VH-VL binders against Oxysterol-binding protein-related protein 5 (OSBPL5). Designs and how they scored, part 5

Target 1, 118 residues: Oxysterol-binding protein-related protein 5 (OSBPL5), of Homo sapiens (Human) (q9h0x9r126to243)
Amino acid sequence: VVIMADSLKIRGTLKSWTKLWCVLKPGVLLIYKTPKVGQWVGTVLLHCCELIERPSKKDGFCFKLFHPLDQSVWAVKGPKGESVGSITQPLPSSYLIFRAASESDGRCWLDALELALR

## First folded at step 1 (VH-VL)

Design p07 (framework fv_polzastobart)
Fold by ESMFold2-Fast, scan of step 1:
Structure p07 (fold): chain C 118 residues (1-118), chain A 124 residues (1-124), chain B 107 residues (1-107)
Amino acid sequence: as target 1 above (118 residues)
Amino acid sequence: QITLKESGPTLVKPTQTLTLTCTFSGFSLSTSGVGVSWIRQPPGKALEWLASIYWDDDKYNNPSLKSRLTVTKDTSKNQVVLTMTNMDPVDTATYYCARGSEDWTYVSGAFDIWGQGTLVTVSS
Amino acid sequence: DIQMTQSPSSLSTSVGDRVTITCRASQGISSYLAWYQQKPGKAPKLLIYAASTLQSGVASRFSGSGSGTDFTFTISSLQPEDVATYFCQQYNSYPYTFGQGTKLEIK
């Protein structure tokens, strides 16, 4: 069951922001290039992650999902058996920094992620 | 039909401030993922990206011109405004506004629909 | 800033010929590269985005390939209406940067 789905900006390894389609389900965050089929980027395993609010006056309302031991947050395989290494997005392996459109949107995402992390 | 159109002065004196307005139809800047950018092209030269503004009021300015550039939006009027201070003859160019990709990669900077452009000449 | 270098700067060829233009980024840009066509006095037209994805409504004779730093744009069979200047653009990071352009002419 989908808990939440919306576009979020995700920070790349070169500190650039990319808008990606994020689908939150219990235990996983699925990331796609677009809301349309066939655009899978990666799957974040939430049981491996901790969540922290990371507000920045420079970057707006941000939050971070990260592995506390700096290990990969990514699933080994995608929903259709894709290898994570086949994706071309320059996203970090052990953490993701998200930027919400507004504080309201950010709080909504934080609440949903706390629920999914349990 | 999606359209964008630039408007503003065609002649600016050195040291003056340029204000250009992009008026668009067929889409809204309240739609998640949508952005509008400003790009210029001096006569016979390459394109230069100036600034982008997105549905969430997120703004990016070219660092080489950052102190001179301001970009704002009025979502209710379907308008994006670029202000550029301290104009110089080297700023003579055709100025375009353009929309990002239709496939929700608008922050990516691929520009799918462009205005016709407006030539701005900076001369005394 | 990421510098985009196109080659050649200009070329002249015949109708029906295969045309290849290359674009090189000064650092890795993954597949965040677009190609534009610009005819004299007109705004640029997006032909390809994400290095190899053809924009809707664009003729199938246009194609793109590459990833990382080296990219290629191809017209499989040149038509008279293809006479234009072609630009590549990276959108991996701000500031977005364009190549210097390749002017395509018919002999």
Scores: ipSAE 0.000, ipTM 0.557, lowest interface PAE 14.6, mean pLDDT 83

Design p08 (framework fv_polzastobart)
Fold by ESMFold2-Fast, scan of step 1:
Structure p08 (fold): chain C 118 residues (1-118), chain A 121 residues (1-121), chain B 107 residues (1-107)
Amino acid sequence: as target 1 above (118 residues)
Amino acid sequence: QITLKESGPTLVKPTQTLTLTCTFSGFSLSTSGVGVSWIRQPPGKALEWLASIYWNDDKYNNPSLKSRLTVTKDTSKNQVVLTMTNMDPVDTATYYCAHRRTYKSGYFDYWGQGTLVTVSS
Amino acid sequence: DIQMTQSPSSLSTSVGDRVTITCRASQSISSWLAWYQQKPGKAPKLLIYKASSLESGVASRFSGSGSGTDFTFTISSLQPEDVATYFCQQYNSYPYTFGQGTKLEIK
């Protein structure tokens, strides 16, 4: 039951953006290198996350998923039991900042994530 | 519970600067995701979005008026201030401030009553 | 800027009638459209957001539909208190822009 799937840019600690394929399902956000199955990099556990908009003219439409108590947002294992993945080295564990392709795409993601977080 | 009210001069002469204050209650601009916007409506015409300011002090101004517009906030006083320079008779309008909940954003769910600003010699 | 063309500019109809107002965007805005009601001398009131979502506390006779460039706002059975000017607003991109408004009056 996929709620939404599309490419998003995700920011590491060095402020560089990495384009990744994000698949939203109830309660989880699955992150892959490409749309093709088997290239899993990480899973965000939505039940422990809060969502905020990060409006920015410089970086376009951005939003943030974060743990309010600064704990890890990542699942320990992937959907097929894969070991913990990482996107960019180094990567923050307690939050992720996403950049949408456009403002309209970003608002679609916000609506979908709000539903998935409920 | 959420209320907003505009205040400022009702008559402005051409070339003068307009300063309007929005005083609100029922929410805080320190709350993550919240914003306040300014919208105006010339008599008998469409609404025109002017500017928005958010909890994190991010600001967006209408490009057609950007050089004339400044928006600031005082979170402790529950106030947002709009400054518009070089007023012209075509700027005669009712000016509204309105609440935005940014992560369901782009639309305005609560509005102030509006203040009519007339620009004339 | 995205231009919003609203039609008709005014209409006069009878209590109980179905009322339809349309809004067309100069480029695709997905579903990022809101509808407002404005009575004389008052601030606009949000009725519909995200093209089809009814705002809390708003009467169920109001509805919205559409996506992309063509949008419709409907009052299923006009009531006397619905006399107002109705505006659409796109929020797909800055600057946010409004339609010119449709003045609704009763015969």
Scores: ipSAE 0.000, ipTM 0.579, lowest interface PAE 12.7, mean pLDDT 83

Design p09 (framework fv_polzastobart)
Fold by ESMFold2-Fast, scan of step 1:
Structure p09 (fold): chain C 118 residues (1-118), chain A 122 residues (1-122), chain B 107 residues (1-107)
Amino acid sequence: as target 1 above (118 residues)
Amino acid sequence: QITLKESGPTLVKPTQTLTLTCTFSGFSLDTSGVGVSWIRQPPGKALEWLASIYWDDDKYNNPSLKSRLTVTKDTSKNQVVLTMTNMDPVDTATYYCARDTYEWGSDYFDYWGQGTLVTVSS
Amino acid sequence: DIQMTQSPSSLSTSVGDRVTITCRASQGISNYLAWYQQKPGKAPKLLIYAASSLQSGVASRFSGSGSGTDFTFTISSLQPEDVATYFCQQYNSYPLTFGQGTKLEIK
């Protein structure tokens, strides 16, 4: 069961933003380069994450998923039936910072993620 | 101790619907990453994967069986149910339920039920 | 669908011998391959996963190797209780598929 699916900008380790396709399901957040098959980037395990709003004058409406003990948030293997994809912009291992297209979109994501984290 | 056990009819007539229940203990299907799959084996032949259901209620069915397959779960009862429509004598096989490992994305089966032989004949 | 082909289909050898069974995938599956042992009238038992990882509780004489399309399963010193049919299984993509099996007998 998909809770929410949409594009989000995700902050890389080089402090740049990459637009990726995010699919939220209970307990996991699946990340793809595009909505197309074979474009899998990674899977975030939500049971080990905490969620926080990160409003920014410079970056707009942002939020952060992170491991409170600075351990990896990523699943060890890809989703079933999907090929592992490559990504040019590297992503951090213990947190992800997301930028929404608008405050309204960002609040929808926060509500959905809070539901999925429970 | 982890155990799984299949239950259901051992004899089915052609065109009927088969319903099999897998009852398990020692783990819960509310644990992130875990799943239960159905696999069958016709007498003397290879294993054939039928369907999988996961903790998040995500489901996958073997395309070769078309829309004949439905898999559901009852997490509170530790049960997974397989329904297969329009049974044919070629569907005669031992049917197994098995646990998908806790490593999400890794569909290998670490614990199996004993299997139940389902014979399809008039 | 990914086709899994095992060789040989059957094998007869002596106690103490080194036994090697091969499995070939019709397309690349990285290391997403498992090996199972099935004795007559019993359910399969997982021996190896991720091509080379030994399942806990499984005897160390069993091993696996390979990646991509070509894989091998080895029993370093055959014991009488190892008489069984062995199956490989890919889990790189749906549908999950098994090899046809290799029947191992003792002379």
Scores: ipSAE 0.007, ipTM 0.557, lowest interface PAE 15.5, mean pLDDT 84

Design p10 (framework fv_polzastobart)
Fold by ESMFold2-Fast, scan of step 1:
Structure p10 (fold): chain C 118 residues (1-118), chain A 125 residues (1-125), chain B 107 residues (1-107)
Amino acid sequence: as target 1 above (118 residues)
Amino acid sequence: QITLKESGPTLVKPTQTLTLTCTFSGFSLSTSGVGVSWIRQPPGKALEWLASIYWDDDKYNNPSLKSRLTVTKDTSKNQVVLTMTNMDPVDTATYYCAHRSYDFWSGYSDAFDIWGQGTLVTVSS
Amino acid sequence: DIQMTQSPSSLSTSVGDRVTITCRASQSISSYLAWYQQKPGKAPKLLIYDASSLESGVASRFSGSGSGTDFTFTISSLQPEDVATYFCQQYNSYPLTFGQGTKLEIK
């Protein structure tokens, strides 16, 4: 069961924002380059993560998903059996910062993620 | 115990559409990391992967069969359906459905661990 | 598409013999390779996954090794019930592909 699916901007290691397709399910957040092609970027294991709103007047509505012990949030393998080291997008390993298109969209994502984390 | 079973017509005429159903038990296609695949084997020949569908409704079809293949699931009924259009005598084969799963924590494989018994589909006039 | 080539295509040997089958991928598949056993009229049975991991409930006489492009499957001491066709399969990338099979018989 898909809880929510939409594009979100995710902050890369070079501090730039990349628009990626995010699919939220109970316990996992799946990240793809596009909604149709199925180019997998990574799978976030929500059971090891904490969620916090990250307010920013410059970047709009943001939130952060992170591992409290600073360990990897990523699943070992993807849907096609890809290893974590095969990810082509330079994203942080122990946290992710997301930017929603609007405050309304961001609030919906926070509510959905809180449900998925439980 | 995981079990899968194929069902559908055993005789198909050239140009007709084949529809096969895989009914399974012992797992749910709503579980993260789980998928069901279709594989066929012409008599005396090698295995050929046809299509896969996963818990997130992500679908993969063999490019060599192009637009002939459609795979769908009904998670509440524990069923996966394969549709193949424009059947030809060369499509005569035993059709299998098989389970795939990976463990996100251990990096466990996504090989086909449990298979259905297979159903022979003969395409002739 | 990644092509999988098995060698030999058929093999006839004696009970108790060590049997070796090889599988070569046309490009690197890391260790994402499985080996299946298929008896006449039956579905394939998974024996080895991730190139060298023995599937639960499978006899310890079966083993696998290799990485990249060259893989080996071994039966340390052939038993009568091991008469079957053996297939390798890569799951590194789509489309998933199988070898042509190796038919194993007893003299």
Scores: ipSAE 0.000, ipTM 0.579, lowest interface PAE 13.2, mean pLDDT 84

Design p11 (framework fv_polzastobart)
Fold by ESMFold2-Fast, scan of step 1:
Structure p11 (fold): chain C 118 residues (1-118), chain A 119 residues (1-119), chain B 107 residues (1-107)
Amino acid sequence: as target 1 above (118 residues)
Amino acid sequence: QITLKESGPTLVKPTQTLTLTCTFSGFSLSTSGYGVSWIRQPPGKALEWLASIYWDDDKYNNPSLKSRLTVTKDTSKNQVVLTMTNMDPVDTATYYCAHEFYGDYFDYWGQGTLVTVSS
Amino acid sequence: DIQMTQSPSSLSTSVGDRVTITCRASQGISSWLAWYQQKPGKAPKLLIYAASSLQSGVASRFSGSGSGTDFTFTISSLQPEDVATYFCQQANSFPYTFGQGTKLEIK
């Protein structure tokens, strides 16, 4: 069951923000290029992740999903066995930093992620 | 209470450089998440975002004007300065500075200064 | 660049009427949208941010809704002081872009 779905800005390794479509389900966060799904980017395995509020460097509400031992947070294959899609900038392997459109949206995401992690 | 005010020349000749200063009070540009932006509006036309500068000194310029725009801040003076080179009559507009907050929104604006570019 | 298209470009209606203005983005912008009111000779005033959040001090008759590409701004009961041009703005990507504006007049 989908817990939450919306666009978030995700910070790449070059420290620029990319808007990606994020679909939260129990235990996993699926990332796609656009809301009109068809281009899978990656799946974050939440059971190996910790969640923390990230100090905002620009604006909006930021948060971080990360592996406490700096190991990959990514599933090796998509839900249909698909390969990782191309995106405009590389995403880090052991963490993701997200930026929400507003503090309200960000707190909603934190609450939903806490639920999905449990 | 947040206030901003634009200052600078109101008449500019073609090819000259425009320098506008935004002086503000009621906030500091050292506050995380805050920025000051420049937006212009030609008479009777839509708003056009020009540039933004943020508390961490990140700067963004509109790509359509990028080679012409420079934005800087002086946090101790509560000032942000916009410089725009090679002015043309099509650049005639009211220029605003505005406070930017959560999610890149402009919650407080200066009164605006009309800059006319003509020979 | 993300193109913002407003509809209608202008409208004339009566005090007490419900006014609806729409804004469409050329690509998905999530909730990264604001609505501004601009009265003649004045600077714009922020009314709505993050698509649906009412700015502090703004009258409750103003509201916003939508996500993705389609957004709506509503005045539940038009007042004389609401005569203005209204602009939407996307905050998803640089450059920030504004709609062309909707001019609201009272008959």
Scores: ipSAE 0.007, ipTM 0.576, lowest interface PAE 11.8, mean pLDDT 83

Design p12 (framework fv_polzastobart)
Fold by ESMFold2-Fast, scan of step 1:
Structure p12 (fold): chain C 118 residues (1-118), chain A 120 residues (1-120), chain B 107 residues (1-107)
Amino acid sequence: as target 1 above (118 residues)
Amino acid sequence: QITLKESGPTLVKPTQTLTLTCTFSGFSLSTSGVGVSWIRQPPGKALEWLASIYWDDDKYNNPSLKSRLTVTKDTSKNQVVLTMTNMDPVDTATYYCARIPYDSEWFDPWGQGTLVTVSS
Amino acid sequence: DIQMTQSPSSLSTSVGDRVTITCRASQDISNYLAWYQQKPGKAPKLLIYYASTLQSGVASRFSGSGSGTDFTFTISSLQPEDVATYFCQQYDNLPYTFGQGTKLEIK
C-alpha cells in the first residue's frame, strides 16, 4: 500500500538538487524520474536506514536517510526485477538528502517515513 | 581567466551602512549552477562566511548577522553587491568575494579582498 | 552551527618534512570539507574539496583524507612556497563554517 507519493528534491553527489517522484510504501521508498511514465531510478531499503531532520539551505524543510554503518541504502533490483543502474544519476550510496517544498510538506514526509521505518 | 575584485569604502563610521561591489570576469551569473559568496576575515582571525547569491537569484545569509545583510546581483554588469547595515568596530575585516563553481559549495577563485576599517 | 576545530594552531618544521594538520567537526559532515591555503597578505586558494579531491593545478604533494568528524590534511614533502595559513571549511550545512587556521612556518 502506498503511504505517500509526491515530488521531492534529492541531492546527488555533486550537491545539485534533482526533482524526483517519490513513492513511499511500508519498508521501501521508490524513486522515479516522473510520476506518469514512472522510469525507475532506485529503491531505498528503509529497514537499514535512520532518519534525521537537517535544516535546509533554503527556508524549506530537509531530512536525511542514511545507513548507520555507511553501507548502501539501495535495493539491488527494481520493482519488476530491473538491475540497478538503468538510470545513471550520481546519487550517494549510503545516504540521501531530501528537500520538501515547505515545512508542512516536510513534516508530513517525516511522519510518513517514521511510520514506514517500523 | 576568472577574476573577481572587491570595491567600496575603506573607512566606515559606526552605525553607517557598508556597501561593497564585486566585479568579475571570465564567468557569468546567467550560467545555471554558479554563484558568488561574500566572506570576511578580521585581522589575524578566521574566515567568516557572510552571504551567497546564485544565478537564479536564490540568496542565503549567515543567520548570526540576520537582517543586517542584503545581497543583490546585476547579471548584465557582472556585479554582486553586499550591503551591511549598522556597522560596528567589530566588523573591521578584509572582505572577499569568491566564485561558487557549478554545483559546488566551496569557493574558487577569490578576489584580492578589501580592508574595511570601522572607526570614529 | 557546526564548529570546526583545527590542530595544531601553528607549527614550524623543515623543508622536506611531512606535515600533518587535522580538522574536527562538532557533528558528522560526511565528506563535505574543503581545504584552503592563504599566504601572507593574499586571498585564500582552494586546494582540496570533498575531503580528498585535489583541485586542478594543485601540486600532488598536498592530500586530504577523513570522513565524518575527523579530517587530515597532509603535505608529503614541505617546500618553501608552502609557508601559509591553512583553513578547513565544512559545507554539510549552512552557515558554512571555517576552522581557526593553522599557521605553517619553516625553521
Scores: ipSAE 0.007, ipTM 0.572, lowest interface PAE 11.3, mean pLDDT 84

Design p13 (framework fv_polzastobart)
Fold by ESMFold2-Fast, scan of step 1:
Structure p13 (fold): chain C 118 residues (1-118), chain A 121 residues (1-121), chain B 107 residues (1-107)
Amino acid sequence: as target 1 above (118 residues)
Amino acid sequence: QITLKESGPTLVKPTQTLTLTCTFSGFSLSTYGVGVSWIRQPPGKALEWLASIYWDDDKYNNPSLKSRLTVTKDTSKNQVVLTMTNMDPVDTATYYCAHTYWGDEYGMDVWGQGTLVTVSS
Amino acid sequence: DIQMTQSPSSLSTSVGDRVTITCRASQGISNYLAWYQQKPGKAPKLLIYAASTLQSGVASRFSGSGSGTDFTFTISSLQPEDVATYFCQQYESYPLTFGQGTKLEIK
């Protein structure tokens, strides 16, 4: 069951924004390079994450998923058993900062993520 | 006009804990996107970033010193406090606090005057 | 961690000369680079941010360029008051890191 799916810009380890396809399901956030599934980037394990709104003076509506003890938020294997690094992006290990296309889209994502986290 | 000033002990013995306070004016740490960073500089050496704290209480500590560093803020007092445990003579440096931004392309635009902390028996 | 390397470590030249300092990042940092001037006994002063944007109130003889990993800081015509140590700093990724500094002196 897909709760929500859409493009989000994700802040890389290099402060650059990368537009990635994000698929939210209960307990996990699946990240792909494009809507054409098969270019898996990573899977975020939501049970270990906290969610906070991070408005940006420059970048607009942002929010953050993070591990409160700075441990990895990433699953070891992809949905098809892919190993970490097979189609990797330079993303941080213990947190992710997302930028929504609009405030409306961002609030929809916050609501959906709050649901998926519980 | 934005101003920052560091305060705390100028002499610390090895193994003691250092506590430095940054008191600022001309901005609030409740203002969106604003933060304060701590930087140190040993005599004649390069600058080293220590920690940053932002308006939403998000904190970043230098991983090489993370277990020793705590940064907190008191928004109502316009203060940020840095605590560093287990001081060593190699920690002798001038410590600065600086105004910074999150999600902005700006550097650290306003710095305090710095306070020299000497670690000696 | 992103390592910042400056060249040269020190430079001695004459008033009116064009001065060039370079900074290399061990990883791509887009344009998230700042340049600071530090005079003896003083706190650093921000001169340039976003690799090429001059900070308000800073003299126009200072300029920056570059993107990715290679960056250049230039003083078009050196003045006596420009004697200082210059540092580059990346703010692409935490931990924030500085170059080792370039000490600029007049002959």
Scores: ipSAE 0.006, ipTM 0.565, lowest interface PAE 13.6, mean pLDDT 84

Design t01 (framework fv_tislelizumab)
Fold by ESMFold2-Fast, scan of step 1:
Parts: structure tokens; C-alpha cells; sequence
Structure t01 (fold): chain C 118 residues (1-118), chain A 117 residues (1-117), chain B 107 residues (1-107)
């Protein structure tokens, strides 16, 4: 069941923001380049993640998903058996920083992610 | 299959609050985004805002101080409230569904709102 | 806010001829552009989204192209029923914004 789906800006390894399509399900966050028939970017395994709000005057409402022991948050395989190394955007391995379109959107994402982390 | 229908008062006095309802049939409003768009007589389209799957909202900054979008999933309805109306708010108001963001595949027929004393 | 500018404001084309409508964004919107057709007294109808993906049920004479800041809607062979106002729209960034519209008429 899909808990929430929307575009979010995600910060890449070179500090640039990329708008990606995020689909939240219980226990996983699936990331695609575009909605509908978008190319799979990666799947975040939520059971190994912690969530923290990262408000910023410069970047607006931000939040962070991270592995507390600084290990990979990513699933090895995609939903259709894709490997991470062949199609994944250059995103950090042990954390992701998200930028929401508004404070309201960000609060909604935080609530949904807290539900999905259980 | 999916149908949207706007309803509300056709005439609203200046300074009052405009309240519109979008009733959805053939699909659950929990399964998609719902947008409100308006069109003044003889003019183009202006996006008002959206309500997401979660119930979170995003509004056009030009209207943000006056607009509230909400939903009642038990009635399968989305509501728009616009406060402190003026003649500039006279328009046809539409609701539209959006399944994957940018997929405005179904629109209501529109409801005409005239702001006049 | 991203400004969408259409050209021309109005266009007259003979039946069976090609009609071309242009849309320019004030900053890159990738391929997050939709095109709508609106006839008098009716709501807008989605023709194309993702710059070039035709909506189900839309005749194949309608096509879209473009990326970044420059987008085009083409009607390869104009039919009488195509007389309408056409709008482009970006959904790359909120607020979502529409072009001012292009009125298409028979010559």
C-alpha cells in the first residue's frame, strides 16, 4: 500500500539538489527519476534508518534519513531486480537529505515516515 | 469513470468567504492529488493549490494568506475556502484530479462564482 | 515563480494544414510540461503531459516536443473540432503556472 507519493528534492554527493519521485510504503522508500514509468533510482530500507528534522533558513524545510552506524541505507536490488551500481543516481550511501516544497509538506512527510519506520 | 463536480454559491458579497466543494465519484480522493484552478471571465487559468494524498496542502503564494483547501475522505469531498473576496475573485472555479503529479486527467465542469454587492 | 509565455496569442490555420504553438518557460522545467485544450463553456482537457506523452484517447495528430525552456504543440492536420484555446502548463515547481493561452481559429 502506498502511504505517500510526491516529488522531493534530494541532495547529491556534489551538494546539488535533484527533484526525484518518492514513493513511501511500509518499511521502504522507493526513489524514481519520474512518476508513472520512471527509471528506478534506489530503495531506502527504513528499518535501518533514523529520521531527523533539518530546518534551514537558506534551503527551507529539510529532513534527513540516515544509518546511525554510518552504513548503507540502500537495498541491493530494485523492485524488478535492478542492481544499484547500474542505474542509481550519485546519492550518498549512508544518509539522504530531503528538501520539501513547504513546511506543511515537510511536516506531512515527517509524520508519514515515522509511521513507515515502524 | 472518475467524475468531479464542483458546487457552491454562485454569488458572494465582497469581504466574505467563498466556500466551494468538489465531490468525487468513481475513485477515492485518498488515491490521488486534487487541485483547484480558476479562470476569470475571458482570461486564462490560475492555479490555486493542491491537497496531497496525506492531506498536506500547497498554495499559490499570491493567494496563500486567503486560501484553505481541506478534504473529508468519508464524504469523498475536497473543499476550498477563499476569504476576503473582491471582484478580482470572480471566476469559474475547477477542481481536477492528479494521480502521478502532472496527470490532470479529469476535471470538474466548473462552478461560476460572481463577487458583487 | 516560473513564467510560461505562449506564442502566438492567436493563430489562424486552414483545415488540413499544420498548426504549431510555442511555449517558453523563464527557467528550465525539464520535461514537466502539459498541454490543454479548452472549448467555450467546457473545462480544459489534458492532451499531452511530460512534454511529449499523449493522453489516452487524444488523436495522434496532436504531438508535443521540447525540453528545458522551449516547448511546442503541433497539430499535423487541423480538423474543424480543433478550434479552441490551448494552454501550456509547468508542474516542475510550485506554484504551478499556465501560459496565457493561444486561440486557434480556422483561416
Amino acid sequence: as target 1 above (118 residues)
Amino acid sequence: QVQLQESGPGLVKPSETLSLTCTVSGGSISSYYVHWIRQPPGKGLEWIGVIYYSGSTNYNPSLKSRVTISKDTSKNQVSLKLSSVTAADTAVYYCARDEYWGDFDYWGQGTTVTVSS
Amino acid sequence: DIVMTQSPDSLAVSLGERATINCKSSQSVSNYVAWYQQKPGQPPKLLINWASTRESGVPDRFSGSGYGTDFTLTISSLQAEDVAVYYCQQYYSTPLTFGQGTKLEIK
Scores: ipSAE 0.006, ipTM 0.557, lowest interface PAE 13.7, mean pLDDT 84

